# Designs tried in a protein design chat: VH-VL binders against Probable ABC transporter phosphonate/phosphite binding protein PhnD2 (phnD2). Part 37

Target 1, 264 residues: Probable ABC transporter phosphonate/phosphite binding protein PhnD2 (phnD2), of Prochlorococcus marinus (a3pdp9)
Amino acid sequence: SADPDKLIVALIPDENAATVIQDNQGLKDYLTEAFDKEIELVVTTDYSSMIEAARNDRLDLAYFGPLSYVLAKAVSDIEPFAARIKGGTKTYNSCIIGNTKKGVTSFDDIKGTTFALGDPASTSSRLFPELTLAENGLTKGKDFQGVFLGSHDAVALAVQNGNAQAGGMACPILKSLKKKGVIDPSKVTTIAQSSPIPQYPWTMRSTLSPELKEKIRFTFLDLDSDKVLKPFNADGFASITDSDYDGIRKAGKLLGLDLSKFVK
Below, E stands for the ipSAE of ESMFold2; O stands for the ipSAE of OpenDDE; V2 stands for 0.75 times the mean of E and O plus 0.25 times the DockQ between their complexes.

## First folded at step 13 (VH-VL; framework fv_acimtamig)

Design s1 (from k1 with heavy chain R31S G56D S57R; at its last look DockQ between E and O 0.02; V2 from the best seeds 0.00; counts 0 for: pae E 7.2 > 2, placed apart)
Fold by ESMFold2, look of step 13:
Structure s1 (fold): chain C 264 residues (1-264), chain A 119 residues (1-119), chain B 106 residues (1-106)
Amino acid sequence: as target 1 above (264 residues)
Amino acid sequence: QVQLVQSGAEVKKPGESLKVSCKASGYTFTSYYMHWVRQAPGQGLEWMGIINPSGDRTSYAQKFQGRVTMTRDTSTSTVYMELSSLRSEDTAVYYCARSPWYTGYFDIWGQGTLVTVSS
Amino acid sequence: SYVLTQPSSVSVAPGQTATISCGGHNIGSKRVHWYQQRPGQSPVLVIYYDSDRPSGIPERFSGSNSGNTATLTISGTQAMDEADYYCQVWDSYSYVFGGGTKLTVL
């Protein structure tokens, strides 16, 4: 329906599902009150499943990562409307990390090792790590073995415990895991950071009524309560457009990534 | 034509309660929030509370908690505001005002209801 | 609690530009709305979301918001613009009005 009484809100499984749900409780409560609608949060098994759910028009709101958004947009009638602001920017970075005990502190140390990646459709735990390694002369399958672990926290843990010697993940998630004590800072070092990446977009299906879409957009943009925003590390929300993600489309083509493998 | 029509002026004594009605027309009643705002003679605007479109949730300004109750009747497209334990400082014009967004602005106002509290 | 500060009055000659300030700590991070109240009448929304005009509000009404100050600007001020003007924001689940500014057109 174009103005449903319940909104299905999907969240990208970029971390442990319980963490993802918890980090979004404050926003869920705000949206429930602000729209007087039932809000159902869902976390899919992987990024491809979320893209498929969007393709089949099963989601009302969806919080994608940049690459998974680009993939979903190509096959779904969705539109981006808001992204978090932190420190005055709508961007974040990808980090390449290494196990300190095994002495993995440079690109040269990655050669011949196992490199942890997140979901195959991840921006900062797949696309940008592979691009960065390639720019430094390291080809997956030739110079290192890539292992897909599904989520950013799984990447960080594998590097910490030595199951992978290096890995790629979102820098903000690494920082959060260190602050929570999930990752011991002495066991994981940052080798490199990417250039700025556009922040995860909040999206809505385009088939919602124009009136509801406007209400959704302004409700996100109006949120300024530090108490509600602080748990998901944001100063507020700002408007975004589809063209803000053109750089992600170019990066995928540059790597030669076959984007069709992520749609079902 | 979008309208909010309020009940008529009232004269009350200290300690009594008042109940003001606000009847909406010309729009989808259940798509908008309703607020109550008052204005003492010669004074500014003072927000009192909000009731959600479904009518099952309310929030009141701290100053009025325990004294104010807002309700809505979807079948008559009417919102009510009750204020108990009246005192002379409650003499004011009481406005209902609708909002399209929870955090938004007041786009349509009722004509106001003058309530005078005196012994 | 959050406070909005307005001057008590502003006077302008017909045809001149009137500016009405609304001061608040970090108000530039909020969305500011403005209401006109003519004597004996209900308030009317004239600017919302800092700078947007509702249908029927003349282009001579404009708004801005940055830093610690939001401003309502009325260019080409007319006698009919003589009214009280209130700014308003949402802050921490509360709806806060400024004290109001009486605009006099001499």
Scores: ipSAE 0.054, ipTM 0.612, lowest interface PAE 7.2, mean pLDDT 90
Fold by OpenDDE, look of step 13:
Structure s1 (fold): chain C 264 residues (1-264), chain A 119 residues (1-119), chain B 106 residues (1-106)
Amino acid sequence: as target 1 above (264 residues)
Amino acid sequence: QVQLVQSGAEVKKPGESLKVSCKASGYTFTSYYMHWVRQAPGQGLEWMGIINPSGDRTSYAQKFQGRVTMTRDTSTSTVYMELSSLRSEDTAVYYCARSPWYTGYFDIWGQGTLVTVSS
Amino acid sequence: SYVLTQPSSVSVAPGQTATISCGGHNIGSKRVHWYQQRPGQSPVLVIYYDSDRPSGIPERFSGSNSGNTATLTISGTQAMDEADYYCQVWDSYSYVFGGGTKLTVL
C-alpha cells in the first residue's frame, strides 16, 4: 500500500536491540501521533538483514548507517530525507579505541592485537576504522586480526574487558556508553578519531504516496520534541540527499568492498 | 472567510529584487503550508517553492535556487516571497497558495500580484 | 523532471461532456489534482486526490486517474466552465503542473 495504516520503521542494530528500541520509543510515540498510524519498530539481527528487507520492500522507514545505506540504495529504491543535526553539524566521527590496561594507546600498539569491529557493513565500526588503520600503515590480517562482534557496544565492551585489545566504533555511541556508566573511561583509550562522517540517514521506501512522503519528510524536519531528540542526542533532523553519501561510496571503493558480500 | 490577500502590482527593472506579501485570514495560519506559484503572461502555472507552517523550513524549485527567499511572520499571518536578480522572464503574476498538512494540492489561492520586469 | 502533458485546447458544446486529459509516466501511481482558472482570475481547486471534489464544486466535475492518464470530466458543460484547466502532481518533493488546457464552450 502507498498509504498503509501501519508503518514499519527499521533500525540498524548498532547497539543491542533493547537499547535501540528504548532510544527510539519517543520517536515511535511521536510518529504514532503525528501520522495517526501504527508504528512498528523493527531491529534487524544484522546490517545485511536490514539491507535485504529494504530490497524486498518490507520497510516503510529505515534508519541506516551511511555505508549500509549506500549498500541498500544499490539494491533498493529507498529515498533518504533526513539526518540528525547536533551543534549545527550533520556529521559524526569514528573512534579507534584501545584497552588502557594492556597499554594499547597508539597505532603502534595495535600491531599484533585483536581488533574488534562491529558489522561488516558498519561505517564507523568497520569502514573508517580500517581506512584509518590502513592510513597509518596497519593492514588487517598482517598487522592485526579483525573480529566482527556485530555492534558498537559489543566492540566497546570487548575492548574494555580486554577480549579485544583495540576496536573501532562510533564516537557518539562511545560517549553515550561512558555517560551511562557501561564503559569506564579509565579503561578505554581513544587512539584516534576519523574525519567527519555523514550522519545516519533516515530513508523511506519510494512506493509510498507522495503526500505521505511529504508528511514524513516535514514531520522529521519540523520535529522539536525533547522526548525524541534527547535519546538521539540531537538538536533536530536536517535535510539530506543521496549525494551526501558519495564520500561513503568512494571510501567503500577504496577498501574494495563488494556489494555481493553483503547480500544474503 | 478564508482568504489570502497579496500586495499590489509592481514594476521592476532587471537586476532588482521583488518582495511580495501574502496575508492570510479566516483560518489557523500555522496549520497550513504556503506555496508560491507564478504565471507568466499567456503561460501556465509554475511552482516556485514551499514554506512550512512554522516558517523555519523552505524548499524551492531548482530553477529559483539562490534567487528566491520565502519567509513567514506568524504574528501578522503574512508570508513573503523575495526574488532577486530579476530578469524580463520573471514578468508574471505571482500567487500565494495554501496547502493543507500532508497534502499535495492548493486549496486556497491569493488574488495574484503582477510583477513586470522591464528596462 | 516529471512532466505532465495536457492538450492545449478542448472545445465542447453547451450541455455536452468535456474531457481533459493529463498524461504522465505512471501517473496512476500519483495523486492528481485539478485547477480551474477563469480569465483574469486565480486558480481554483476543482478536483483533488484524483476524484474528490472540494465543497462548492458542482457534481458535474469528476476526475479519474489510471495508468498514464488522468482525466477531468465535466458533464453538462456550461458557459461558466470556460476556463483554463491545470492538472498537478507531487514529484520528488516538487510540485508539477501540466501545461494547461483551454476549454471553450461553443
Scores: ipSAE 0.033, ipTM 0.533, lowest interface PAE 4.7, mean pLDDT 93
ESMFold2 (binder alone), look of step 13: mean pLDDT 93; pTM 0.952

Design s2 (from k1 with heavy chain R31K I50T S57R; at its last look DockQ between E and O 0.01; V2 from the best seeds 0.00; counts 0 for: pae O 2.5 > 2, placed apart)
Fold by ESMFold2, look of step 13:
Structure s2 (fold): chain C 264 residues (1-264), chain A 119 residues (1-119), chain B 106 residues (1-106)
Amino acid sequence: as target 1 above (264 residues)
Amino acid sequence: QVQLVQSGAEVKKPGESLKVSCKASGYTFTKYYMHWVRQAPGQGLEWMGTINPSGGRTSYAQKFQGRVTMTRDTSTSTVYMELSSLRSEDTAVYYCARSPWYTGYFDIWGQGTLVTVSS
Amino acid sequence: SYVLTQPSSVSVAPGQTATISCGGHNIGSKRVHWYQQRPGQSPVLVIYYDSDRPSGIPERFSGSNSGNTATLTISGTQAMDEADYYCQVWDSYSYVFGGGTKLTVL
């Protein structure tokens, strides 16, 4: 078991890397002080690269999305321990959005169009959008053309600018982009919202010493600093278990995803 | 075998632009960040900027903001760096180099492209 | 703005141990990487994350980092080790290199 002086902490690239690192600077500073260790935040180019890094035992802590976690857990010795809480819940939603000016305001309006998706291993920008469209009679490649744009902010911008007529992304990220002025609410229509999705899990590699793992878990669960929580858009952290993500495993099977494409 | 192959040497005049290419092979192009690093004659290494080839997002060193543009073509696994409004002090060998993540180390380097800016 | 300071040159006899320093304010809190550049060639990564060796780099290359100094150590120095050596960190959204050290093997 390991107790390194410096921890490598990977963050899922659901937005551009500089933004992801900046939004997590407060948490990094808090953990640095709490652990008396140096914390290095890293961001891979895409979700599958982060899964591969976990598989190769290159990460100490990792902040995955739900689907990327399920994929990483299948090939890596990692354990989930905490998820953020907001509004009394450890869940969020995926939004189906359309270009308002082009009149894309319903599922029928998506037929024959280009639909923007994020990373292929994304929960709320790939898996749930495709599942929601399928539940409403729309099959990718048959009823619409899917294009992968890599990140949630890229999806939102493409729909706003008309480069794609519709798209799927995390509702909380869309809300944040609207608050920042990146997305004009009058240009993007929310067509639908998914059922609840379990929140992004924080994970740690299982080979860390038992004492360090307990310290990490305790430190997250007892965090109540407004200076950290407000920029992170959270009320705090709560315990999670692997079984909290069984619904994601079922959703992946329903859509017929070939999981081997994500891990080589 | 992992390889980064750059375009050939160029001679430029002040005020012109340069554009250097870097073609990747032997690995999945979108899984590594690509960086541009230059080296003036007899001088050290200077980072210019970074591109994420997965989505084309860039981050430039403050010194080069407004003069540098980095792009990529995923179908040919190629990254491009354009530097405008050239001056004699831009004479350098320009390297592409990859890293596994945004804050990473440069594990594979291209052969370098000598660009000479003279009147 | 973050500055890494290296000596301009270091000389060693063949077979002896060379040490190359990289100074920086609180550099011990950062991850330090080292590159070898032989004359007319591209840089090659020889140490990353302070002390890790990439596959194919001989065990005689080692690194350490604490306080205000990171150090590259080459034991059993050979004539082919004659090169420029650069340290590098990531700091404040920038990749910062030291000025380089010319290792001469006499």
Scores: ipSAE 0.599, ipTM 0.846, lowest interface PAE 2.0, mean pLDDT 92
Fold by OpenDDE, look of step 13:
Structure s2 (fold): chain C 264 residues (1-264), chain A 119 residues (1-119), chain B 106 residues (1-106)
Amino acid sequence: as target 1 above (264 residues)
Amino acid sequence: QVQLVQSGAEVKKPGESLKVSCKASGYTFTKYYMHWVRQAPGQGLEWMGTINPSGGRTSYAQKFQGRVTMTRDTSTSTVYMELSSLRSEDTAVYYCARSPWYTGYFDIWGQGTLVTVSS
Amino acid sequence: SYVLTQPSSVSVAPGQTATISCGGHNIGSKRVHWYQQRPGQSPVLVIYYDSDRPSGIPERFSGSNSGNTATLTISGTQAMDEADYYCQVWDSYSYVFGGGTKLTVL
């Protein structure tokens, strides 16, 4: 249906599902009221599953990471329309972190370590960490061993407890975890931050009615509810386009990412 | 009856500021966006800006950025538009208009306020 | 900034069909709204969402939108239809009006 009574709103599992759902309850309530529709939040098991869901037109709205969006866009007809904005910026950074106790506090210390990554399709817990490491002369499989742990919080926890000696993750998530007391700042050292990364894009399926799409755009871009924005740590959502993620496409090519590897 | 009633005509000098009011009645004030649109003599409609239903967010046309301020008072169901550093080119009829949530059109308009800027 | 282009004027004989165009890049992907403004009066919404009519607007008013052109059509044009007509779209953070078309009923 172009105008369904129920909207499926998908969220990437960049953290554990419970956290993702909790953080988006405000949004769910807001959208329910705004659209006068049933809103179902869905957190997929992994990034690839979300991409596959998009490909099969099973999602009405989807909140992707930049890389996962690019991958999804390549195989589905989704339309990006908004991204969170904070302090006037629509960008965030990837962080490389190290276990402080084990003395991993620099790039050189990452040699010979197990490096925790999130999802293979993750922008800030795979793409940019690997790029940054490469730029600093570190090659996965040669200088360090990579391990995919599925989510950013898993990366942070692994690094904190020493199961991995270093890892890559989104800086905002790291900050949030520290604020929540999940991560002890004294146990995890930030080794580096990436250049600015375009924020997570909200997307909608193209087959929704023009009127509904317009309503969706208005709703998100005009949204000023603290209940919604606080969990996002955002001042609001700002308009974005597909071209905003061309840099991500380029970055993906640099790592030789094969889209076919992300299709289930 | 749904209506928007604007303040009366004004004569201003260059460099001064104007503040036009628009009082809404006959509907739930907090359910609609409010907009200001002006029309210079013999010219077309020009959108100036909008203030969302809650009053917490404004958006102004780039042309008026830094000179225009829109506010709304829920207690009086009144919207205000202030334009500073007036110029002769600001001579126009200024309209307030409402739009429903999540729509991009203006379904009700005020009667207009003529503002003349002359030395 | 998004730009809408309208003809400056259109003339029609009474009873004939008037057509007013509104051009914009890929305007078909946007929702177009139309306003009528009679001399000395405030604008009145006559078409919204490309083709929907507000209550009180005669059926002789219709609209379409595809490609790069939206069109307001007035069938059986009457003297009272003589007015300026403006197309308008929402463009993210802005609202954009066309330049307006003066419809003259001969």
Scores: ipSAE 0.073, ipTM 0.645, lowest interface PAE 2.5, mean pLDDT 93
ESMFold2 (binder alone), look of step 13: mean pLDDT 95; pTM 0.963

Design s3 (from k1 with heavy chain I50T S54Y S57K; at its last look DockQ between E and O 0.01; V2 from the best seeds 0.00; counts 0 for: pae E 11.8 > 2, placed apart)
Fold by ESMFold2, look of step 13:
Structure s3 (fold): chain C 264 residues (1-264), chain A 119 residues (1-119), chain B 106 residues (1-106)
Amino acid sequence: as target 1 above (264 residues)
Amino acid sequence: QVQLVQSGAEVKKPGESLKVSCKASGYTFTRYYMHWVRQAPGQGLEWMGTINPYGGKTSYAQKFQGRVTMTRDTSTSTVYMELSSLRSEDTAVYYCARSPWYTGYFDIWGQGTLVTVSS
Amino acid sequence: SYVLTQPSSVSVAPGQTATISCGGHNIGSKRVHWYQQRPGQSPVLVIYYDSDRPSGIPERFSGSNSGNTATLTISGTQAMDEADYYCQVWDSYSYVFGGGTKLTVL
């Protein structure tokens, strides 16, 4: 339906699913009231499952990461409409992190180690960590062993406990985990940050009615509720376009990544 | 209230076919996957296949490819599973179970349908 | 094909903590789901995505997943928890169950 009574809202599983759902309860309540519709939050098994859901026109709204968005956009009729603003920008960074106790504090210390990655289709816990390491002379499979742990919090925990000596993840998520006490700042060192990455896009299926799409856009862009924004770690939302993600398409091509490489 | 109600128990002979129905209620039928899982007496759970009621696309476990057919009727919110060329080892309880689209877990299960294949 | 390994049985005294393991190669990169099946009944989801509880499942049920092992933990085990428990993952577009663990409360 172009104007359904219930909206399925998928959230990328970039952290523990309970955390992802909990952090979006304020948004769910806000959208329920604004649209007078049932809002169902869904966290997919992994990033590739969410891409397949978009391909099959199963999502009404979807909160993708940048790389998973460009992969989904290539195979489905979706459009991006909003991204969160933090500190006046619609960008964020990927962090390369190391275990402090094991003395992993520089790129040279990563050679010969196990490097934790998130989901294979992740921007800041896969694509950009590999690009950043490559820019510093480290090739996955040659100079270090990459292991996929599924989510950013799993990467951070593996580095903290020493099961991986280093890892790559979104810097804002690392900051949040430290603030929540999940990650002890003394046990995890930030080695480097990536170049700027366009922020996670909110998307909607293009087959929604024009009236509903306009309402969704304005509802997000007008949002200023602390109950919604604080758990989301955002100052608000701003409009975005598909071309904002062209840099992600270029980065994926440079590493030769495609959908078949991300399937588990 | 979300509910999956299956057709009643059946007794079959080897070489026959079975067809089990699963009627869904209390939710939007086309927005959830439906799966069939069976359990032989004293044995564990075995996934047979999945149907997406939106469009009717199916995916079958390799073991059952060529013997199983899953269909749906959106007007009655019902899925069907047919298993042909029955053998005694097909004696099992057959469950339908739904999953929220591509989540990978089964949140609601039907009551099960006992199918006995004996000569 | 992907294989999940569970112990055939686990026995605990009432009130004690039961731990049920689910082994698989690099299972820590997957999301693990757990089902309880009481005798003669349909399976019931008790944990999904490694550690999340569906509404209505008691807080004494918890889960974890790292490395090659996922674990279902039942604290303060009660007689009503006596059942078969199955772990499950989604792998390569198929659904894989463990062989099941019979929990006995003595």
Scores: ipSAE 0.006, ipTM 0.526, lowest interface PAE 11.8, mean pLDDT 89
Fold by OpenDDE, look of step 13:
Structure s3 (fold): chain C 264 residues (1-264), chain A 119 residues (1-119), chain B 106 residues (1-106)
Amino acid sequence: as target 1 above (264 residues)
Amino acid sequence: QVQLVQSGAEVKKPGESLKVSCKASGYTFTRYYMHWVRQAPGQGLEWMGTINPYGGKTSYAQKFQGRVTMTRDTSTSTVYMELSSLRSEDTAVYYCARSPWYTGYFDIWGQGTLVTVSS
Amino acid sequence: SYVLTQPSSVSVAPGQTATISCGGHNIGSKRVHWYQQRPGQSPVLVIYYDSDRPSGIPERFSGSNSGNTATLTISGTQAMDEADYYCQVWDSYSYVFGGGTKLTVL
């Protein structure tokens, strides 16, 4: 249906599903009221599952990471329309972190370690960490061993407890975890931050009615509810386009990503 | 009857400020965005800015940023637009107009307020 | 900033069809709204969402939008239709009007 009574709103599993759902309850309520529709939040098992869902037109709205969006866009007609804005910026950074107790506090210390990554389709817990490491002369499989743990919080926890000695994750998530007391700042050292990364894009399926699409865009871009924005740690949502993620496409190419590996 | 009633015409001098009011009636005030649109003599419509239904958020056209302030009073169902540092070019009819939630159009307009800026 | 372009004037004989264009880059991807403004009066919404008519607007008013052009069509044009017509779109945090078209009924 071009105008369904229920909207399926998908969220990437960049953290554990419970946290993701909890953080988006405000949004759910807001959208329910705004659209006068049932809102179903869905957190997929992994990034690839979300991409596949988009491919099969099972999602009405979807909140992707930059890389996962690019991958999804390659196989679906999803339309990006908004991204969170904070402090006037629509960007965030990827962080490389190390276990402090184990003395992993520099790039050189990452040699010979197990490096925790999130999802293979993750921007800030795979793409940019690997790029950053490469830029600093570290090659996966040669200088360090990579392990995919599925989510950013898993990466953080693994690094904190020493199961991995280093890892890559989104800096905002790291900050959030520290604030929540999940991560002890004294146990995890930030080794580096990436260049600015375009924020997570909100997307909608192209087959929604033009009126509904317009309403969705308007609703998000005009949104000023603290209940919604606080969990996002955002001042609001700002307009974005597909071209805003061309840099991600380029980065993906540099890493030699094969799209076929990300689609089930 | 749904209506927007604006304050009366004003004559101002350059450098002064104007404040126009728009009183809404006949509908739920907090369900509509309010906008200000002006029209210089013989010219087209120019959007100035908007204030959301609860008055907590404003958006102004770049041209007027720093010079325009929009406010709304829910208790009186009145919206205000203040424009400072007036210039002769600010001579225009100023309209308030409402738009429904999550729409991009203006379905009801005020009668307009003529503001003349002259030395 | 997004720009909408309208012809400055259009003339039509009574009973004939008037067509007013509104040009904009990929305007077909936006929802276009139209306003009528008679001399000395406030604007009145005549078309919204490209082709929908508000209550009270005659059926002779219609709209379309595709590609780079939106069009307001007035069939069976009457003397009372003589007015300025403005197209308008919502563009993120802004609202944009066309320059307006003066419709003269000859």
Scores: ipSAE 0.005, ipTM 0.501, lowest interface PAE 11.7, mean pLDDT 92
ESMFold2 (binder alone), look of step 13: mean pLDDT 95; pTM 0.963

